# VHH binders against Proteasome assembly chaperone 3 (psmG3): the designs that were tried, part 3

Target 1, 145 residues: Proteasome assembly chaperone 3 (psmG3), of Dictyostelium discoideum (Social amoeba) (q55g88)
Amino acid sequence: MNSLLIDSSNPSYDAMNNDNLKNSIEKNHPVKSKVLSKKINNVDTDIAISSFADAIFITISQNQKFNTWIRASKSDGILLDEPSYQIDTLLGNNQDVLFSIYARQLIENIGETSNKSLMLSISITDKSKDTFKQILSTIFENKVW
Below, E stands for the ipSAE of ESMFold2; O stands for the ipSAE of OpenDDE; V2 stands for 0.75 times the mean of E and O plus 0.25 times the DockQ between their complexes.

## First folded at step 1 (VHH)

Design b12 (framework vhh_surovatamig_d1)
Fold by ESMFold2-Fast, scan of step 1:
Structure b12 (fold): chain B 145 residues (1-145), chain A 122 residues (1-122)
Amino acid sequence: as target 1 above (145 residues)
Amino acid sequence: EVQLVESGGGLVQPGGSLRLSCAASGFTFSSYWMSWVRQAPGKGLEWVATINQGGSEKDYVDSVKGRFTISRDNAKKSLYLQMNSLRAEDTAVYYCAREGIYYDSSGYPDYRGQGTLVTVSS
């Protein structure tokens, strides 16, 4: 039905232009992202940290097969002298208390300067205190909040 | 605003006992896991024991299992470490720590207690 209309659009040009714009937008988008891969106590550890408008997303992976998903947020307490944080395990191992400790430590730090919530995806094979310290240190040296 | 004040350290002979106390303020004590960590002279920070919010779950480093007992009193906002059968290698500054605050990274998150010195010597 467009035999009488002039289509001045160029789909190939628009696609190429959209690819270039997408690369520029991804670089300068309000989403700030840091991705790190390093050995922590001789275990390959992948850490990704992304800041969105209302949330911080953190992925910590030492085993790429199965992650536990945790949501954490700062609650508005009725009494301002009571800092309150809600931590919910959404998917995966809800019996591993160490993952809740990771989430609580992270949301407390985020909550000091921001009202953003945390979405944590975590898989840890080395549950030692040294690995815990090094992972949190690495994240806090690479804040996006 | 988080304050942790340790007490009960001192000089004790090998085989002796000591009870450490920690008074917490500036946060809702009953909502947090608590830990004891120590630093021996010339060594790094070592985790000793952890206790959950209600006191039902406890964990210890192998070198103190059967000798040390962690406990808490949420009504008094206090954390305790009962240390029995003390050894020279238990000599350290002992810190009361809130959750993962028992690591000393540059600027994030440090333990707040001043520490209490335990010296085991004959």
Scores: ipSAE 0.000, ipTM 0.144, lowest interface PAE 13.4, mean pLDDT 74

Design b13 (framework vhh_surovatamig_d1)
Fold by ESMFold2-Fast, scan of step 1:
Structure b13 (fold): chain B 145 residues (1-145), chain A 121 residues (1-121)
Amino acid sequence: as target 1 above (145 residues)
Amino acid sequence: EVQLVESGGGLVQPGGSLRLSCAASGYTFSSYYMSWVRQAPGKGLEWVATISPSGGSTDYVDSVKGRFTISRDNAKKSLYLQMNSLRAEDTAVYYCAKLEPYGSTWFYDYRGQGTLVTVSS
């Protein structure tokens, strides 16, 4: 059922607006991209990082069959001294607090130098703090923002 | 320009097998999640399967779990769908799709002509 959340799969949208869809996709191509495959805490880990005009796309996968998809963005209130961050689980397990922590760390770092939002696709086998630190270090050594 | 070319469809009997292929070009294939999506006549687009950039993670719609296998070859810039134990309900045009962020959601970029799979006796 995730096609409804991650793609507007309405037949009218897909069939009648094909040219507009292709043009919209072409406008959203990544301007910078990095891909890494390595063992982290003895688990094969795939990391892809792409920069688009208004968003950073990050995927983190450890041989899982199901991904959790999270959007994070910077939000400012009128009375806030510091920016706040909004984190939304679009698809998958929204009860796993660890995935939200990954998203928060990533969007806070992105938000220091950019106003781009984050789209995170994550599937983690090893939920240890050691793996968490190694994955974030790998991403921060390979920034596209 | 991004190009996706599907092949491998055809007429097959119930219980039969087919292997679909998708040849990608015009972008860094190994950097993207890829999916197979399908559209039966008169129905909307249905997501079928997704695979991570390295191929280490896969996901499937419930109706095809245990019957279909998605895979990829990043060196050849190719995506595959092995379809076993085919049913009449699997009759559709199959498209490969590149996943892209689109504002606060995802868009499936399925630009190809697709490949028709007909399951009939």
Scores: ipSAE 0.000, ipTM 0.103, lowest interface PAE 18.5, mean pLDDT 75

Design c01 (framework vhh_gefurulimab)
Fold by ESMFold2-Fast, scan of step 1:
Structure c01 (fold): chain B 145 residues (1-145), chain A 121 residues (1-121)
Amino acid sequence: as target 1 above (145 residues)
Amino acid sequence: EVQLVESGGGLVKPGGSLRLSCAASGRTFSSYAAAWFRQAPGKEREFVSAITWSGSTTYADSVKGRFTISRDNAKNSLYLQMNSLRAEDTAVYYCAADRGYYLSSSEYDYWGQGTLVTVSS
């Protein structure tokens, strides 16, 4: 179990609604969760991994100034025997191919044993192959699927 | 794991065209970034072009506008369409693949054996 915070920027936000939302969120916790914080190639790296009923949420942060949000899922082709994967950048940098490569590696691994989708929030300062390998290794050593 | 085999090299005159193919075997080629590199005698291996698994491309300045990289994931194949060939394009051409990304020859895990392209006369 973890403590949940609700952030309200609405001046007319109802404090009673806030309490009701906390109770609802506490009732619908993730099934499994892992949180990690360490230096990778001398860069502070925060990783959070949470499994919900139909989705895996992964956050990778090396820069707190902005994150790119990516959704990835396994697609069913009506007449196809092989799974296909769809990757969409929802918000942020949609021209950085590295972020979609992270998402592809993660959803393919998730898709081997699960039908859950991936929601990825990512910000990477060090774009080296070594950092890529270490981040994926850290996540795969802490799988929640 | 991926194995790569290049084909389509040959002798062509300046201004001519040639299409190189790279056949991949292995379960996960569609999940890999792929690239073409070339090496002329007495020179280091040089980046030519790269394509991600989703089809995003990049090109070396020396080939931009003349060469086109493409892939067909259903056929596990990578292609390089070479137009307006110059004597300076003479080299052994290699295809390469990697899980993550593509900027330097030292970072690619899988390589083909190469196919010779000669531009003369």
Scores: ipSAE 0.000, ipTM 0.230, lowest interface PAE 10.2, mean pLDDT 77

Design c02 (framework vhh_gefurulimab)
Fold by ESMFold2-Fast, scan of step 1:
Structure c02 (fold): chain B 145 residues (1-145), chain A 122 residues (1-122)
Amino acid sequence: as target 1 above (145 residues)
Amino acid sequence: EVQLVESGGGLVKPGGSLRLSCAASGFTFSSYAAAWFRQAPGKEREFVSAIYSGGSTTYADSVKGRFTISRDNAKNSLYLQMNSLRAEDTAVYYCAAGPLYSWDTPNLYDYWGQGTLVTVSS
């Protein structure tokens, strides 16, 4: 068990704001947001869930070095009775089937009550069934959709 | 107390149809994802079809267009309608349930039935 002291945020100066555009870029703020930190199967796990106008952003981190970014969204079904979902790996490990399973579970649940897409940032060190169930349970207890 | 019981297996000729049923008890079935798996002699257990708690369905490529999965939450039951049966569909069919929208991964399902034998032979 080794811990490293987390540094306090560096004071920001207004002069460090790099670009003054005449037309200000609209900044989207989350409508709802929840942040959780807990041990799951003795592994420190950080979860953040944010709801924006058209998207749900979820981050799951057990390893802070590399996250895989996945986008999931509803697509038009071929038949009226078969809703379908598209899952795309945007950055990181696109060969790990487990990360696609996490994304699919989440977008199916979001899709039951919402038309929002999912942006998932994920890094998991414990790939067990128990950790999978506990992480999804924690997210579903803290829905923002 | 938690139990899944399959029924409806039997002997059918190629091209025939059969409907399997699975009765769930001892848990809130409507909150669970449910699936059908099958295992032929000498082979690994393979995914057939799943239905999520919200009603979305998925099928293995080998059965898509021939099999239909459905559920009746009021009766705590899961069904598999099998049409255009082939000799390669011969297997023990298992009903499974999991607390989340489980995919085609067997180890993500917590509850399993004992299985029902389906034989497709001329």
Scores: ipSAE 0.013, ipTM 0.329, lowest interface PAE 7.8, mean pLDDT 78

Design c03 (framework vhh_gefurulimab)
Fold by ESMFold2-Fast, scan of step 1:
Structure c03 (fold): chain B 145 residues (1-145), chain A 123 residues (1-123)
Amino acid sequence: as target 1 above (145 residues)
Amino acid sequence: EVQLVESGGGLVKPGGSLRLSCAASGLTFSSYAAAWFRQAPGKEREFVSAISSGGSTTYADSVKGRFTISRDNAKNSLYLQMNSLRAEDTAVYYCAARLFGSDWYLADEYDYWGQGTLVTVSS
């Protein structure tokens, strides 16, 4: 059928890259992570995404000195069977609706498949609609949930 | 590149049913809010129904109770189940997607659009 018998007389030279062991470590380890760096509208953008047992950590940085920290979580909806989302700014600017919009889009997507909360660390130089769309698209193409 | 492709349109009699499909490619569909709009001959494009990335739905008053919007993120697809069709439902139906915002009924807020599928309700 689809069974392949491999001749052990010529072992892999990449003995350091044991995919089975690496997969086992990834399955048992509480963290799955991706790190990305790219230019979005000619602005250097660093994105880090990490999945823990009960939380997703996302960092978005565009060469600024200060990050805003936001926690978002899915709660039992006030209406039956309808999820609601709580968004709290823990540190930084809570008057800028853009940061809340980033957090809301992210937690809604996480909430589709998971009960994990979101911790977002965000520092954005370019507040344009286009940069917002490109950043979220990049994150959603690199999900760890 | 991003594409939305509608299908399922056709000719039906009044009181009949149709299911429209919209297949998305080139984007992570689950991250987008999606909507159906329609344009009847001689009229402006109007809102029909929308579904958020989280699954919350909104309907135009003219279709409430008759149409149901749904999504299947595993298939990158959006659907519109149309029941109890009327002659005034005759239109080209468009699939649309947006990444952010709360004004689901505003066509200008949508970033991606399909080419449309024709629905004709005629005796």
Scores: ipSAE 0.000, ipTM 0.204, lowest interface PAE 11.2, mean pLDDT 78

Design c04 (framework vhh_gefurulimab)
Fold by ESMFold2-Fast, scan of step 1:
Structure c04 (fold): chain B 145 residues (1-145), chain A 122 residues (1-122)
Amino acid sequence: as target 1 above (145 residues)
Amino acid sequence: EVQLVESGGGLVKPGGSLRLSCAASGSIFSDYAAAWFRQAPGKEREFVSAISSGGYTTYADSVKGRFTISRDNAKNSLYLQMNSLRAEDTAVYYCAAHPYELGFLTASYDYWGQGTLVTVSS
């Protein structure tokens, strides 16, 4: 329910990340964030990525009024040599399999290097494979984990 | 590279059940995400269900609670258990696989079977 993200495009926030006191500041404010806006397949796409102590928050928005909110986490595997994932739609469209697939791809990548959970806020108007790949590539080029 | 062959299709009455199988050969199937799609006459191919290499599953709303996707990596096989079948489930069912991507779009999958026909009628 509390899923607002910190805007890292703010110059004051950027200055904090380059401060000589960065380690001290991050101990008290443990947020690393990236915010970007670009056209993907001619659709304005806003992406925000924030890392907290126990969670990664990702927002993906393409000109929709309301986002679907999805929580994903790495869980005990059904198979011993492969991780298992729990994906829950908390608010919005429980019926759109695409949004669950975005969450699955993101939590799999996060899980390679981290035990943090994912909170995903998503609204996608272009459901093509090209847009899917471009959005994920953009996020993976801008990791905060 | 992986090759996929479907089986288990047939004629069934409304309310009946069928189990579809997809046999994989070539590469190690356990590394692949896999899915079932279907195509009814005059319609585009639509997503039915998908399963990741790790066993995460997802379903189209039209089949949730009625169909169950599963895999047996020791047998290099993918299954679709179809219960409470309806006339609108009549279609050719296709097995699909991808080494790195779990998707609901036909374009997400690089490897496809030839299909197995399921007919639900009285």
Scores: ipSAE 0.000, ipTM 0.149, lowest interface PAE 13.6, mean pLDDT 75

Design c05 (framework vhh_gefurulimab)
Fold by ESMFold2-Fast, scan of step 1:
Structure c05 (fold): chain B 145 residues (1-145), chain A 121 residues (1-121)
Amino acid sequence: as target 1 above (145 residues)
Amino acid sequence: EVQLVESGGGLVKPGGSLRLSCAASGRTFSDYTAAWFRQAPGKEREFVSAITSGGRTTYADSVKGRFTISRDNAKNSLYLQMNSLRAEDTAVYYCAVDLTYGFGSLEYDYWGQGTLVTVSS
């Protein structure tokens, strides 16, 4: 009757030395994560960034209840020296070009050093170029790839 | 977020060479498009050259074939190698960075203080 006990003063979990349990956890959990909350151009902005085995998950939220979900991935171009990127809006506002621009900037950066795909969950109320640059700067200062 | 400091300016004779450096203090310099601009006395600011985070370069027609832009992301540094200098290259040279992935916007977010280049005999 053993349960996993978390000692809040100990940064490691003793029961995680079990290889089967450790491998299951490592397979299904992010390798690295960053979570940030800050006011960008006077709008409360929540950013979460997580790296998984095959994907980077990024959430950007500004005072909206429903996020647009976008998948972006690196694909083979017609020429091997020219990367190609595919961007698909899975749910939400597929008419907002700005959200696709966010996804494109992010996957191009990820694709320079990694073959991981991007899953982006985004809701933006301030559509200014200044907010766009500040959000991307914040993400790039907190990379997990 | 990013502070830029230029160096390497000075006096040089026509046909000479100079290498300008720009040091950035920001953590994410490698993610920026970086550029050189110049302003001659009594003239408007002029674009010289730019380099994207991925290393793609562009040059103004007036400097193409004579100037080479390069970057060292590990040192957070931008360079401009200037060869075959002419009197018309006399100007204050500024480095600038922008988060844009390409050359579509010339409104750069962060600017250095400038370094003076004088080409005269």
Scores: ipSAE 0.013, ipTM 0.191, lowest interface PAE 8.6, mean pLDDT 76

Design c06 (framework vhh_gefurulimab)
Fold by ESMFold2-Fast, scan of step 1:
Structure c06 (fold): chain B 145 residues (1-145), chain A 122 residues (1-122)
Amino acid sequence: as target 1 above (145 residues)
Amino acid sequence: EVQLVESGGGLVKPGGSLRLSCAASGFTLDYYAAAWFRQAPGKEREFVSAISSSGSTTYADSVKGRFTISRDNAKNSLYLQMNSLRAEDTAVYYCAAELGTFYTDHRAYDYWGQGTLVTVSS
């Protein structure tokens, strides 16, 4: 709940709103995105990272056939010293803990500098620790947040 | 399916020792920080000790010098060596795991065991 209502009859507020709107339009940039394709442990891996106003969208694909979709965000129980995160599998395989692990690492990193949520679309065939480390390193070297 | 299963709890006399074990299955602890929490009747879960994926440890003031947390990634297991036990240590002990770093707030953990009872009584 936003408990503060702005009275539109205030001339000072109208002037500031117009200036802010002009400044926002002048600074308007296209959506930031990066697309990468590389072999990780001899498996073709496609990664796409896109930044929107309120969300980061990441796709990781080693198999083009089936993707699991996961939403991750800071939970309402955020503590100043100890942040809390919520991870929900929206579609696909909710039995594979590894996909939730990817989402957890990504939202924690996003949460360090941003309040944006994460939408993750993931399909991984190589479930090794080495592939996990290489995929995350590739994403963190190509941040759009 | 992800599971954390605690074992090693029981009845022990004051001044005695117990070693608790936590076995992870369905995932690899290598990526995780892990922690022990305890809960006495009518109280919130209390932080006991944590260990990072790299082996860095932290302890609650009430257990420093008496308890030792350790991990064995080859066995996918977490341990708590409890020495010089006191009546105040009586609680259900829970194993918890979280990706990345450890936290002292139990609400930050997604993965939990079902708990093992430790009773310290003469």
Scores: ipSAE 0.005, ipTM 0.178, lowest interface PAE 10.3, mean pLDDT 78

Design c07 (framework vhh_gefurulimab; at its last look DockQ between E and O 0.04; V2 from the best seeds 0.00; counts 0 for: pae E 10.8 > 2, placed apart)
Fold by OpenDDE, look of step 2:
Structure c07 (fold): chain B 145 residues (1-145), chain A 122 residues (1-122)
Amino acid sequence: as target 1 above (145 residues)
Amino acid sequence: EVQLVESGGGLVKPGGSLRLSCAASGFTFSNYAAAWFRQAPGKEREFVSAIYTGGSTTYADSVKGRFTISRDNAKNSLYLQMNSLRAEDTAVYYCATGFSYLYTEPSEYDYWGQGTLVTVSS
């Protein structure tokens, strides 16, 4: 009865030492943040922008609420030298295309100079194009990335 | 004040090449989508090409494979490399920038240059 000692030398999955990711976390304490309050088309609009190690966090609110949460990321296109973007609604109304447009514009801008993803919370009452432009302009004038 | 100034237009023979430039001032050009439009005599202004904030590009079918849009952030400038020019490419070319839902529509852009004339003739 030859006990086949299955040498379970399972190659130790070298736990990709997340240590290299830890070392690149520039001790950016406190997190760089900008908080803005602006009247846009007669609607009080609150904008907060924060730069975390792995993501830019942006909140846009015209009713002091967090209604819709969207994550956006830039992916390096494998086949086409063109960057691809993933936009995912995590919470809230996923049927409002406008919020995805916000996310897309923001992540494109972020992705130009940063590999960070976007976490967006958006709650707006004015869905006009002009408001869209003013909000994005305000954010882009106050970049933390 | 936001300004866009086109340059590089001129007379060129069919099959020739031309490079248009658009210099932006008063804003950070790279924060916004940018586009080239053209208007031929007696025709409506038509979309030529656009570059998004992330660097993605789109082209009208009529210019695809012949024209290349690019941006130099350091120079705050937009470019249109036009190759294999045709008589039908004759138009005033306009640089535009803004936030857009639909990049092919002129009404989606907020700022425009004065235009530069491109004439393709034998």
Scores: ipSAE 0.097, ipTM 0.535, lowest interface PAE 2.5, mean pLDDT 86
Fold by ESMFold2, look of step 2:
Structure c07 (fold): chain B 145 residues (1-145), chain A 122 residues (1-122)
Amino acid sequence: as target 1 above (145 residues)
Amino acid sequence: EVQLVESGGGLVKPGGSLRLSCAASGFTFSNYAAAWFRQAPGKEREFVSAIYTGGSTTYADSVKGRFTISRDNAKNSLYLQMNSLRAEDTAVYYCATGFSYLYTEPSEYDYWGQGTLVTVSS
């Protein structure tokens, strides 16, 4: 039987339209991100993590007036194709070793499973090793990569 | 082959100074962080100082203000200027390189020299 007329209450027709809409919405999901506010060693700490097509953007702030902006990326190493990392301070104090160390730890983890670069915006008032470990642990528990 | 060779160790009296050198070959030294570690007899190897590819430095608390690390990438060399030496600085000093920028543990460095002995004694 070659009836081409479909009743408007037909569940198969409605289900097919809903499936196409669901597939379209799922393929166009917003950028994955997480925003966290925690008290680390009695200092209010805000962390934002966002995944883009070619980069991970991370913001860490403890109420500092100015953020340091750092870009990091992975490249092939020289010895037996071991990984190499490029860390560049784009704005702010480029001699603060701690902020470059944050960036290095983050890009090493990102680079284990992806080729995305890191853009890090960081403003830290408590520069202790314990705060460093807690901030990194918090980020790694909430990865978007 | 990758090679790191320390030199400049010796006997020095307390309060004296000594300069250690580490010659690197067989790899692009400028692409790696470089560090000094030391090991006293019967003790674990401990971190002394590191210098990163951008020239930033870090020091163990026990040597801050007395020791100065530096590097010369054109000469593939790492240096440690040690001033105001104390008996507790007596150790074999090792240079190391790797991709470690945070880690002060020996396991975080990929390449090591053979060591040079520093003895601080009256």
Scores: ipSAE 0.000, ipTM 0.132, lowest interface PAE 10.8, mean pLDDT 78
Fold by ESMFold2-Fast, scan of step 1:
Structure c07 (fold): chain B 145 residues (1-145), chain A 122 residues (1-122)
Amino acid sequence: as target 1 above (145 residues)
Amino acid sequence: EVQLVESGGGLVKPGGSLRLSCAASGFTFSNYAAAWFRQAPGKEREFVSAIYTGGSTTYADSVKGRFTISRDNAKNSLYLQMNSLRAEDTAVYYCATGFSYLYTEPSEYDYWGQGTLVTVSS
């Protein structure tokens, strides 16, 4: 609870639905976190993954000063047997389609077993397909959902 | 060893139906997007349908409304239900998996099956 109340001052949490924050506070504390630092295609890459009651927060950084912030979620409602995903760039570069593709792959994987939303903070220097695959593999080997 | 094995192909008359299956082994199938591609005689391999890990689907315009892609991650299996088959659907059908950046491009997929022949003819 204390961690969630403190974290509500974080801009990334403000960007989410307030009902999600209320639900997280009511339904318990964040439960899992992993931090990794490794070279991917010879580029220093920092990855942090945190699980809260209703959200997964992922940070991916490659020697950048500013990150792009993306929210992704699985839609509920009318077509329950046809899942739909919403991806929104909240802050930063909204012209780079690659960052939306990272978010899409991550929320689809989260959505397979969970109804948690995704907050992604991303800064990628190497935009190659190989780096994309290695980063996703690293995250999927270190799931917190 | 990573393997994808297709089955369910055969000869069917126009308007008929077939269900293709793809069995995956040697990797964590649930972490990968999966797709069906086809190749008609003398033509390049073309996109048919893709499904993401969370169940989102996409279809080529030529098959939309007639084909349905599905997956069973617990069984490491991918399926393609083909209805209202036409002569132009005749092709070898391949299943593919990978971290697809552009889901319609064959080069984006890392693992491929050997293919199963579908013939739509009188």
Scores: ipSAE 0.306, ipTM 0.654, lowest interface PAE 3.0, mean pLDDT 81
ESMFold2 (binder alone), look of step 2: mean pLDDT 85; pTM 0.869

Design c08 (framework vhh_gefurulimab)
Fold by ESMFold2-Fast, scan of step 1:
Structure c08 (fold): chain B 145 residues (1-145), chain A 121 residues (1-121)
Amino acid sequence: as target 1 above (145 residues)
Amino acid sequence: EVQLVESGGGLVKPGGSLRLSCAASGRTFSSYVAAWFRQAPGKEREFVSAISWSGSTTYADSVKGRFTISRDNAKNSLYLQMNSLRAEDTAVYYCAAKYGSIYFPDRYDYWGQGTLVTVSS
């Protein structure tokens, strides 16, 4: 009986066509992502970087209990050739100037080659300038934009 | 808290090259955006080039392809390599530093005293 089910209109044929379509769609729309875990200034640091069609998502965590969420985007500048940046704290500590500085440095770099926005999820326990430099250098060595 | 001192200025012929240096005193220069500006006699101060703490660069259209900005954070130093010099490059060159964006040239907080570059025969 199985030999009677093998023709161009059977479920096996439809499944093969669906798999080919699925593979084509997946191949044409990949998400770029990098995940890193390392000690920065002797503090365990988790970094995840993902690229979507219109946005870069970055997570930086040295404290897993709570992250501040920040959106940053490039807009028309004050001068025609000078970009302007908007930085909005969506959830968490909106009074921590350091997190805004992280977001500004990241969106400035993204904005040099791309019009994608930034969604930043950040929790930093070591607020030293050495840690700031090392975290951003690590991200820029692992760009997905 | 950073102090900036420029050096390397001098007299050079058109088509020649010159390298400017800026020495920073202070423990945190590597965290700053750093830039070069210039001012010719009777003219306004003009943006030349900037480099972020991460090494991203921007250049004025008048110097693109001729000048290269670089930094050495281990030596707390900023450099400007100037090639294919022209008479219109004659100016006092200033080193400047700030936190923030390389795209806002009028927002620098720390300035050096300047070094004179003269391009003439």
Scores: ipSAE 0.000, ipTM 0.130, lowest interface PAE 13.6, mean pLDDT 76

